# Designs tried in a protein design chat: miniprotein binders against q56y42. Part 28

Target 1, 350 residues: q56y42
Amino acid sequence: CSNNTSNITTFKPLKLPLFWPWQKVKMGPLSVSPMGFGTWAWGNQLLWGYQTSMDDQLQQAFELALENGINLFDTADSYGTGRLNGQSERLLGKFIKESQGLKGKQNEVVVATKFAAYPWRLTSGQFVNACRASLDRLQIDQLGIGQLHWSTASYAPLQELVLWDGLVQMYEKGLVRAVGVSNYGPQQLVKIHDYLKTRGVPLCSAQVQFSLLSMGKEQLEIKSICDELGIRLISYSPLGLGMLTGKYSSSKLPTGPRSLLFRQILPGLEPLLLALSEIAKKRGKTMPQVAINWCICKGTVPIPGIKSVRHVEDNLGALGWKLTNDEQLQLEYAAKESPKSMIQNIFQTR

## First folded at step 13 (miniprotein)

Design s59
Fold by ESMFold2-Fast, scan of step 13:
Structure s59 (fold): chain B 350 residues (1-350), chain A 98 residues (1-98)
Amino acid sequence: as target 1 above (350 residues)
Amino acid sequence: SPEEVLQKLDELFKEIQEALKRGDLEAVRELLLRLWELVYRILEEAREKGNPEAIELIERFFEIFLRLVEAFEYGDMEAWKLLLDELKELAQEIKRAL
């Protein structure tokens, strides 16, 4: 689109980047920012209270992320409730297309979408068509990463093989630059990696719940397998329920429905919350910034959710610095002393 | 038998609520997966028998079930209660259509 104005743009003062180009993380054939953002809240009316009046603020938050070098955005074809099914992809596509910050470089954004393993997606052709539907909603001709949203191995292993063939076809047809999976455990990661490798398709990413609240034996095994096989771990829910923000404690419960579940979990989190608070205070950082930075220090790419400009501003402060090994160890010991943790996704495999 | 399968469905709803009352969140997670697996088998049977009404109801059940899973994972107990009640009602409709 041609610029038809004779106005000069406002001179932008020199601003140091939050990270340098050489600090980008390799993810298969892709080069991504050390932190991305998730869009699960976009179109979610039930749990996040999404309304279309929020779209302007979401677009501003997206532009702020781009301005600060973020190039990885995670979405899914199942995001959006009721009549807004697919709304997350539609909004992300609109924001990318309309972005003044990108100025014709829309292909520099790495879009990672996830295709639901719905019980009615029974052919590889249906799964490829799911990818095409996502491309249509996103208004792009190629995805950065096409992901299988969850494994059917525990209940429908024959369906899983069909879905894996769908991922192979997406890659072979050039619809995606890379393929990934979500909620795969160490055994299933090896199996899909080997399956895809025989077809000449590299497994680029494994997205799993990973945070100081989701640091069990299985998460550690997943990380180890990812490192061994050259797979990048994308850490979702790096702040868990908001538990790691410092806004809540056993003496300061959230109002409303979540307070019932938080009453069970927060008392057990006191050692971890204290450690996060002390390190944040010492560093002049927020507790969310410390929690996200810890995920980055572990070699994962966290994708905190975009909900507001303020949240994006805060989360961006997780970049440009690193926790020491001693600080990481302090947080990990405090997490082990916290008897309550986040529940894993029901589809997470062995 | 079909009656045994449907009885197991009701049993799983009760087990899920009991586990939640105990604060055994890992048991809730495992029971939700078992419920998903059971309903998946009910869907396969409905397809084999060529029952379009049951298929439509079961597919709607899965869509609502995914919202229930999200409510559980994010700790929204109000949404959980609303969605669980809706799923119990759909389960009764599914029984009538089978």
Scores: ipSAE 0.752, ipTM 0.904, lowest interface PAE 1.2, mean pLDDT 88

Design s6
Fold by ESMFold2-Fast, scan of step 13:
Structure s6 (fold): chain B 350 residues (1-350), chain A 98 residues (1-98)
Amino acid sequence: as target 1 above (350 residues)
Amino acid sequence: SPEEVLQKLDELFKEIQEALKRGDLEAVRLLLLRLWELVYRILEEAREKGNPEAIELIERFFEIFLRLVEAFEYGDMEAFKLLLDELKELAQEIKRAL
């Protein structure tokens, strides 16, 4: 899980990337680690069972990520359940402010938040105010990336234009260093890119579900468009809700409410899980590390969730090495042979 | 017609429940989007008529709906069913406020 190269006694400077955390990738005007982390679980009482007693461990996990060169953290203004709406942003802001590891370099952390396309956010001014509210919760003066959480194109195309104008104003006012989108399909991604370009605003990032369980024609086309237009793809759910971790199989189901979903999907994933296991064993890596490394090999920046120190330790081991082209093809072939895949987000556009 | 819109609302809840019973998650995903779209039309009409009680109920519906979507995507079917039932009850309140 060490990401340092300082213990190498013979150092030959090579320009070949091995996805070390300090080998930053460009994301518009930003320089980010090859992997970031998402904070969806922070404040989620209903689905993850969040309690404030967990805050100390979450802070330790955050510090571990920083110590190992991770500088990209993804959150959203809608994260947190019930009374804790916005809690993910509040916790991230607190952890950044209190960080001993940052030593006054709080501005080196790239905070990416997502603004919900709520049906009552009907003016560009309201959307800019959503950004200001996020800055207040995060206790920072500027976001790395301000993202539109989903497209309204299929049901409210006029609202979408208003929200796009809001993103433009955030950028022009210096509230965000870059703008991005989430759950945009190929057609809608081109449309927003072109719109923003007419306003002098570059589109920095496109966040979509992307993993060995979500590499359909749509994801591949989005990746192709991103490459052509200089947009970085941020891959969310790179572990398929934990299905790619190797903790679960058709013979080893989770206990609790998710067991019904896992029982339905896991038997169809056997070819992929076997391929992941074999490559992990051959490489001396874990299955999550292989799955995340695959996302990086495809040129995306994955953002697995921060849930515990142990999860961060494991995920950090996805860095500092690279799958061969043959190993990537083997995983992709096994994924195609697996009859089940992840369901797309309901707002994922064409 | 407002009556046609409300009839489609009841139909969508039934279709979601039937798709879920079949384990047809792709159908559930598409039906959830249709439900979101339909309730969005109801909100637009409530705004045009200047009905603040209905608007408040519908905005609460969307807040709960986003939790329902998260439960569905996370695979927590118990939370999903509980939230779906809560939305069905709220839909009846919305109908009365319209």
Scores: ipSAE 0.830, ipTM 0.929, lowest interface PAE 0.8, mean pLDDT 89

Design s60
Fold by ESMFold2-Fast, scan of step 13:
Structure s60 (fold): chain B 350 residues (1-350), chain A 98 residues (1-98)
Amino acid sequence: as target 1 above (350 residues)
Amino acid sequence: SPEEVLQKLDELFKEIQEALKRGDLEAVRELLLRLWELVYRILEEAREKGNPEAIELIERFFEIFLRLVEAFEYGDMEAYKLLLDELKELAQEIKRAL
């Protein structure tokens, strides 16, 4: 079976996760696909080996995602290395503008970008100008979601208030349809929610690392707060940097730059990888599809990285079905028996 | 004091390298945040004194630092070590410009 049709808590007609508007996930005023895509690799020469010769394949991957009903794409003004700073936004903007699949419906794409809390962004006006610069690179008049990339609370609390005021001004000026945050912990999430509420601005999204490898006490507390406050959690790194793909094990380590991290973590993941493999085989799915589907079943919107047509094709198979409660519990128990494997972002707050 | 801040900078680089050598990734994460915080204080001082050369070097430090953070989180330890060495060298240039 490909779908969990059970509704344990309420009886109602079956609703399948379709790409039709009524199967979209609510994110503040926005209606988004249950899974989006992140564009961190676009323009990253150092860690991904990005070259401009890859742009045609990235554009094909983008079109494939659109054709299958994906309307959420996450980027950042800091993405792109060296002279390619801002390249992720430039490529996304180009692909949206040139899309034959959209054919004048460019406004149906929800663009979520993140504004870096650079130490030199010291005024609300500078932060609004960061938003305008992103709009220019993206070649659009309005963002779906404008996000603060990280909190400065632990080292520059006065700067943080200025950046929050910048988010308020972006919303009030109509430059963004919604505002969100990234790498905010439980305490800071409540504080920014309350600050924005006093200004009449709803906090629509909280983006944090969340996966079967990142479901510690802090992540669960963030999810609980999001549910209480009507905030949608956007889950980044839903595949644990590839550790949940099933391509690697303690006996089959990757060759290359990530091998040291994988050598430390993979041996502890065997129960989780076994559970993922068994469920994937039973469902006729891949392990990445099961891992992404788990994030969706938890009520989050995962944003796996878009790197190739093959990656998009596989990840799209995470949609159109649901894990049963028993399968989710099996995965969670298997994960709980493993040490916490993913290192949190250095800016992840309390 | 400014002298204490610069001395702590050298100490943090040493602690980061030792933590990584021990494989204590949580300690590396904590120390990287402390390093970011410390360099932020150095930038504040450079701005107060109106030192454009130091400000430019410190802003470049933060740009490289963000690449280092990405490399660390992505698990690319070769890129991490390369970038950490670049930051250490840049920290010495910053000290000379102050």
Scores: ipSAE 0.764, ipTM 0.908, lowest interface PAE 1.3, mean pLDDT 87

Design s61
Fold by ESMFold2-Fast, scan of step 13:
Structure s61 (fold): chain B 350 residues (1-350), chain A 98 residues (1-98)
Amino acid sequence: as target 1 above (350 residues)
Amino acid sequence: SPEEVLQKLDELFKEIQEALKRGDLEAVRELLLRLWELVYRILEEAREKGNPEAIELIERFFEIFLRLVEAFEYGDMEAFKLLLDELKELAQELKRAL
């Protein structure tokens, strides 16, 4: 029985939906925060300059996300360069295990990992063993979501069926609470959904590049299919590798390694960047916060990368408010008027 | 034929480099997928013939290729160029092992 004298609460009216972290969205059998975080940079020495000395800062960023109600973290068994292959999973597992904020509630964190469609993974048993290896690195007994990282349909359709059977077995063995896919186009998304359904396995998530820079016909068709089939779209690269941050313009291009990509794409984004800047200023928000909020408004769950405490702090400001329908249309029209967009992942299927 | 496959491999590397010089990132994306597909077919043939040296080289090729894909997706073209050169060198080793 509750103690009546200590249960005095002040009623405060809530206006919904505003995408607060506690306003969980359904993803199959899972309840996840409206935004998650990706861990691609963790262990990436080549592109991000990862060093083990950065682990304390990454752990602080992870704890900040947890403290603010984020419960979805995306990783992959292929993340980490060279000898650090699997390091992203190892770091995430360590941070969950050591978290003082969780204190025995480690199961409240939804871990989504992705299993690479490596050419040598030719049996369903090998794919189940990939899942077991991820569980070992993560130091957990069960994944929230086990995902196939890309489709092999265009070059190895028989391998794809084997990998799909692997996902079925992971689910049936209780190694994952739900299954998902990444980089699946409209045709293959329907095919895997139907394949899994006939075997009693619901497809809970489809992770694809989706942002104001990735609003092509294919992305819109994928989103429509997800809505029709009850699949949650996880939007990766919601900031377009930094192009939507407002730090760069046609007159202020970066001089770093990404300069070629930015020189070719960024000048063609002027209408979109102007619209983002105007809405951000009107709302007292940053351009990244507006871009992420737009992804949530479209019913997706964006997973911006955890690279620093500052990035997590800024991205958390994408929650607790909502763009109006008119603001969303303004951004979408500006994106359509922009002559350039993001290049698709090479494994993005039909 | 083996000679036809080796010629196609060389052609793809040249096409990727030319597309990069032009800044045609959509062409680079398509050519990278074609390169993956071609090397996958070479792996299947090497397994059928029982060629362990070729299989080992191809597995190394795919590991480096995934880093190349990450560099391309991230837009790090300096890392991309270095990894592409590493893959070309590995492809020459593979040709000798076939």
Scores: ipSAE 0.707, ipTM 0.890, lowest interface PAE 1.7, mean pLDDT 88

Design s62
Fold by ESMFold2-Fast, scan of step 13:
Structure s62 (fold): chain B 350 residues (1-350), chain A 98 residues (1-98)
Amino acid sequence: as target 1 above (350 residues)
Amino acid sequence: SPEEVLQKLDELFKEIQEALKRGDLEAVRELLLRLWELVYRLLEEAREKGNPEAIELIERFFEIFLRLVEAFEYGDMEAFKLLLDELKELAQEIKRAL
């Protein structure tokens, strides 16, 4: 036609969701996104260098996750340094309350918090009060998942029974929709499952370090027990402190304090890092996306940390596709051939 | 005995530093748990004897210890060493209060 601009057609592709509603993962009575996010860095001044000036960027990262269908956010009552203890819960609660994306649907967010097994939490009532304190900081009436942060079985078995009674009471009082545990090994996982079952409380989730760097006998046994008992495994540290990001290698170590640990461990990860890099390039994906996707393919729900908008953008690319069985086996073989792995949490039980 | 527990406190700090120096992270993990367990026993004794000063110091020790565990798990060995030194100083204060 005679108007040049009317002859130019711009086709914009339809925006597809990163995952469909039927791809949500059942976690007890809950329906969660295939990947969640952890908030450990929020309020952590020592290791992450948290400043309150960062709150705007963290809020933007949170909104980006929500916009892309993420509904699971993991926090803990112990997250935050010194006077900022509980700051992770306070920030998460503020962001949920202020969210323009939620628009009155704040209850669609599944908040999973963890209650520390502090040596001074010696009664079930004190543990229920810990839950109430978390609800107050989060400014919500009910948690998605209330979790015991670690087991006291190895040093204070009587305290552990009291903390388990606290979880039962949280559930019975409707303060939490589901209960879970963190850092529980195979034996203690069965014991708490059976104990809760006698009280009419299902065990919903087991949160444990699980990644291509954390596939030892114990992790595999925990996963097997979870599958058998209908417990969902929440995989924390799916990127191994950032060692699986591809930003670092034996020839490209980070500058700064962590360089000492990375110098010791990264050379032992060469087979795994090479396999991750090759699969990532073949797929047009990043190494973190491949590492997180592997966790999802194993039937776990990974919770990588929210540190920045860019980290959330990258991690979201782990959704909407799947590694083939052959690619998964290649990564697992390379991990087994790598002489170094992550150390387990000090509170991880047998 | 309380005296044996206190003697083991300095020993554990030394063993942790030696394990870290040789790069034995599994040994560090085990020793950290032993340190937690030992200080937990000190807290039980302080409660039984009704020693508020010792209880307050020991509870502060556990708060700093959890930061130490975070540094260890995160791989920040410089932060780990700084926090370990802080815990060592606090342990001397705890000994004086017991």
Scores: ipSAE 0.747, ipTM 0.907, lowest interface PAE 1.4, mean pLDDT 89

Design s63
Fold by ESMFold2-Fast, scan of step 13:
Structure s63 (fold): chain B 350 residues (1-350), chain A 98 residues (1-98)
Amino acid sequence: as target 1 above (350 residues)
Amino acid sequence: SPEEVLQKLDELFKEIQEALKRGDIEAVRELLLRLWELVYRILEEAREKGNPEAIELIERFFEIFLRLVEAFEYGDMEAFKLLLDELKELAQEIKRAL
């Protein structure tokens, strides 16, 4: 009955999104959020310390990403510890199926999975069956993007052609809306593009390690080829395993599994970390937000990992603004003055 | 010959361990790819000869090898060392099954 305790709920407009539909990125036939999320840590007990008790928190982080307009989620049939059981795909599939935020619109999520080039996947039919197995684990009828996880060109060039035919068949059968590749170097990227083109299949995406800590000559050549051929670069490890967060220095190392690599690289990163810190302070942003925003400004779609609700909240702050050309150049110059870079995947081809 | 291939397998494990001791990460990366290539050829031969015991062990070797590659890329050198030792022991089992 008090004038100060009367609460009347009236209709109000929905919260403004972090980005609008015209800010979505075209990726072949797909329209994706400017940033996606990777699920590498999901099911990874050995390297990340995954436990089943974390599933509720990971599902909350997934829902937060959806609520804020994120529609791209990257996984792989090889992700998770154990006997190649597809645990990351199973978790993502469960979260999509159970999502209250999607409310029957599960097909609005763009799922990008990667099919491993296992030595026993020797026929195009086996590779199509790998896609069907991923669909089963994900509990969906069609993938957004089906990706070849790595090139076999350097050790098994005949197997690679078989795997490429498998990608063609997945596309032709409607099991995937688009096809892509991962860890392909400049020369091999052109070769698969041309091969697929002769079969009427566009190459949609190229996923490669790309960040302020991984922008060497090869990454820049890949980006140039992607731009020329209309391929979207998906940038993995946009935060350099956490080295670009500003939480660590040569005097403040992580106690986790990556600490040995950090001891080698962090002392050389001082110019880059300083530039990130200065721009972050000027913009009222965090260093991870600046590092991710740089990837977006370069025309790539970064896929930082979903590890917690807090990490998703922070990474979402990379959206809705852009670094100036001068700020981008400042970061790139500082990165060139840093003598150390990330370790490349062993299957990364030239 | 089979004996030369098995000797080369032992040599690669030794070279990887020596490169790690030197902190030569680029050499480790190259040697891991060579090890993958060699074991790929061993699997092809085991399939041609119809040796199911060897095939099963070699496929398990590749499953563990992929975990080792993830540890290497993630920079977890302690996990890398443990997985490398596991692969070295499994390589001895593969030799016995061939």
Scores: ipSAE 0.816, ipTM 0.927, lowest interface PAE 0.8, mean pLDDT 88

Design s64
Fold by ESMFold2-Fast, scan of step 13:
Structure s64 (fold): chain B 350 residues (1-350), chain A 98 residues (1-98)
Amino acid sequence: as target 1 above (350 residues)
Amino acid sequence: SPEEVLQKLDELFKEIQEALKRGDLEAVRELLLRLWELVYRILEEAREKGNPEAIELIERFFEIFLRLVEAFEYGDMEAFKFLLDELKELAQEIKRAL
């Protein structure tokens, strides 16, 4: 229903990006919004309390993200609990299908899914079939990014080579536009990059835990390698499970099971939470927006979770502005002074 | 040997519980990876010997284990404890099927 943009004015776009959704960043052959969204909570009955009655709210949240120019959505074939295994992909596929060709909306969606390194996926053909199964659940003919969910190097190095061959075949068959990895450390990241390069397949993305709570030596080494090799780092858990929202402190813990983790970590985060709060107030932004904006400033593409319309509304406010170098240094110094940080993913390799 | 592998399985569950009791989350993370690796070896041996009952139980173990990992990553320690107990019971069934 909209004929044109709101106005043609004398305002000129800035030379430097302000991380607007239309100021896409390169991710291999892909052009993606500076922030994407993850769908881990979709179908997760155990940890998020997912019920199918929530699907309408999740669809509204997805539509809001899409309407505001977000075109990167991350999912996985292992997302969804029990009988709902694969439900995240099914929901994302349904929402995309129902949104295609909507009047006044023309975002091109980049779907990034992750294929689990299940112990029974022992042939490259089985791994290609995992990709085909994801395409079926998503109801699409081609993925933006096909990702290996974790490395088997430490316990099954021969399986890893088979899974890498599967990624090569997915790319060569045109089932995926780009190939990525998740939870790969510095050594394995270089090895897969070189392996794929010899077969004519560029490594597009490396997805790892990366935030103001996860910027240790290993994360910095991964980021350095990504920059050197032309790989885009996709940062997951950019808000540290909610610890960077400013809603919680050592004197104000969340109710319920996660209070144990928060009790252990939050008392060591006062310097970082204070710095986030000060910058947020100065900028007229929320602490989550500042934390996400920091990830983008580091050259990563964060994928906070879609849990509700309200969360999407808040996270979208991380775009359209940029932290100064001094503000970034202030946050990094405060994080370094904080004695606690997040624990690495169990499958994070060397 | 098969006997040594099964002994290590019981030991890992005890070590995980002790690490959790003392709040050593980094130790829990390392022990969970070791548990995954050990059960992977048990699966390989069950396949070589052609033991379909054991294979089925072990594959179910890995499915529940991924939920355990998610609970740990999310910080839901109540869900973690519940799933760890589920896996301990399943490990005993696996031992009986081998």
Scores: ipSAE 0.760, ipTM 0.910, lowest interface PAE 1.4, mean pLDDT 87

Design s7
Fold by ESMFold2-Fast, scan of step 13:
Parts: C-alpha cells; structure tokens; sequence
Structure s7 (fold): chain B 350 residues (1-350), chain A 98 residues (1-98)
C-alpha cells in the first residue's frame, strides 16, 4: 500500500544529496551518516505521550530519514513505557523490517542499541543474553554497535568488569560489529579502551550529553580523549531538551509539565539563544539546524530524537553546510556567557 | 547498622525533596545517585540472606527509579514528583520485607 501523505515519490528531479559519501563518519569498522537519530520517544507514554496511533507517522519520519541518507539509529533496551519490555527497539525493528525504502538492504542500517547496567545483570552471560534479546526485538541478526548504557564504576566496580566481558563476548560471537559506551567520563573511558584493546575488541563510540548547552570542561576532556584514541563521540540531547529550538525564551515561557525546569533555566540562556537566532537568520536556517550543525563541526555525531515528520525535515537541514570557525566561536562564547547549562546524567562518571 | 541504612534511605528522600524545592538540580542529581547506590547495597544484602520477597520489591524499585531518572533528565517535574512518591511508598514495603 502507498501512503498518499508520504513525501516519497519516484518522479522527482535528481537532487544533490544532503551529504556526500566521503562526508560519512568513520566509527570503528562502520561508516555512518554525519547525523543519526535517537528513538527514546518511541513507546514513551509517560513523558512524550506516545500512542500506538502515532506509529504510521513515526514510520513515515523514519523513511524520510532513510531517503536522505541517514543510516544511524540509536535506541536502548530500557526505552519505552512498561516493565522494561523494549518498546522502542520493537518499533525500530518493525520499521526496518517493513521498510520500502530499504528494499531488502536492511543491513545498510546501523542500529546502535544500549544495554542497561541493571543491578541484576551480574554475569557476562546475562549481558550477552541482553544483546540476544535486543536482536530478537529488533528482528536483526547483528547490531552495528552494542553499547553499555552506563558505568557501574562508582557503586559496583566488580559488576562493570563483568559487563565489559559481556561486550567482549558479544563482539567475539559476531552479535555486534563494534562496541561502545554511554555516560563514560574521561578516566573510565581510558580504562575501558585499554581493557578492550588487550582483548582485541575495538571501542568505536562514546555517547555523552553534548551540545551548546552541555559543553563544559568534562565534555571537552571526553572529546579530546576520543580524538586521541580514535573513538567517535555520539552527542545526545544536541538541542538541550528543546531549549535550543527557539520555541522558548524568557519572553515565551512554556506552560506544560516541563515549565518549572524551563522557567528556571531559560532566563540564563538569553545570550546563547540570541547568538543562535542571529546565525540562523544570517544563514537562512533554523536554530535547531545551527545547534546540530555545531555538534557536527566539533567532530561529533549528534542523535536528535525522531518525533515527527516535521522534526526530521527540520533536522535534516543541519546537513550539507558548515558553520565557519568564527560562527562556532561566537556560539561557544555566548554559551559561556549563559550562566545555566544542563545537568549531567546521574551515571556520568569521572 | 541495618537500621542506620534504612534511616539513611528516609533521609535521602527528604533531602531530594528539599533540593527540588530549592531548585538545586545539581544537588538532586547527586542525591539520586546516592539513593541508587544505597538501594544497590540493600539488594546485595537481600541476595546474600536469600530474601526473595525483598529482592522482587527492590528490583521493582530500580525499574521505577530508572523512569524517575528519565523524568528528571527530560525536565518533567510533575512526573518526577509522582514517581518519587511511588518510590517512597515502595521503600516502606521494602523495609517491612527485610
């Protein structure tokens, strides 16, 4: 069946791609688009208001991303409402399997899932089984990247070694093409890199909160280590939970459930929001496009959330151009003059 | 010692609520990690003593706690408060099962 609301047609003039093949980013053995998409909203009934009636539009948004060369999709076994049943992975798996845009090339999609460091995952075998469960939900034979969702170093250092052994076994068994980590700080990133290296396993990615609203000393240290060790930084929350979109300001405050957080932080962001607005206007771009492009210019791969066709359309406009060094410095200076920033994930290590 | 651990659990819930009232999100972040760590120690002890009722309640606590963390990071303070209250009630059930 054809979806008449789809923007996918076979009779369009040839367009230049949003990025060229040589602009793809190396992540260990993988070649990924300069921007990916995260699927945390998929199945999230409590915070995002997910409903199954949204599935058709989410699938359309997914197809639009594929049509424009996006091949990296990030998910997690903990994503979605319910008792840790992997709703986000199930939706992504369904969309990949049913994709008309892929036409049997389902293996062209790089799926990056994150395995939670649940307190009851105490053996390497249990962690390998977590990977197998994710593969079953995703309906694929191999992951692009298998990621440890957070470090247990600060509260359960012995569990962390077990989880690292699980990552090694996933790679050795061919269940993942590469391994990565999430919410690892500078010290732990070096330690896991060395641990995996002695076992012949490439550490390809480090996923951390990174944006104009989260680029403090720790993020810069992580980026430096990633560059030194040949690890790619995947930047999550590149739009600062929507604060960098231009929809909200000190003069345009939200009224919903997130109003308390936004009212507290937004007045402190005025210099940054002004700089984003000025550059966006000068470039004929949107503020989200500028914020995402900044992450790309820093050498990271941002994964904004895929929520609707309109959001994907807008975010795709972050590709095919680059901020000048002066524009990057202007944004970074404005961010430093903004007294508020995002708090780190509770599991973010040193 | 066990009573001190349970007392510390009640204290952490109170400290989280007070930090949230002050709008001190860095303090909330720190205290949430301390709460996770404390409940992790309680789980280890429940496993060592072979207490299946306590283990089941503690695992349910961690499932709800991860949603609480997600609400906090997403900035939904109404969902955060709701989930914090659920965890506070569950903590009382855990204490009774220990």
Amino acid sequence: as target 1 above (350 residues)
Amino acid sequence: SPEEVLQKLDELFKEIQEALKRGDLEAVRYLLLRLWELVYRILEEAREKGNPEAIELIERFFEIFLRLVEAFEYGDMEAFKLLLDELKELAQEIKRAL
Scores: ipSAE 0.840, ipTM 0.934, lowest interface PAE 0.7, mean pLDDT 89

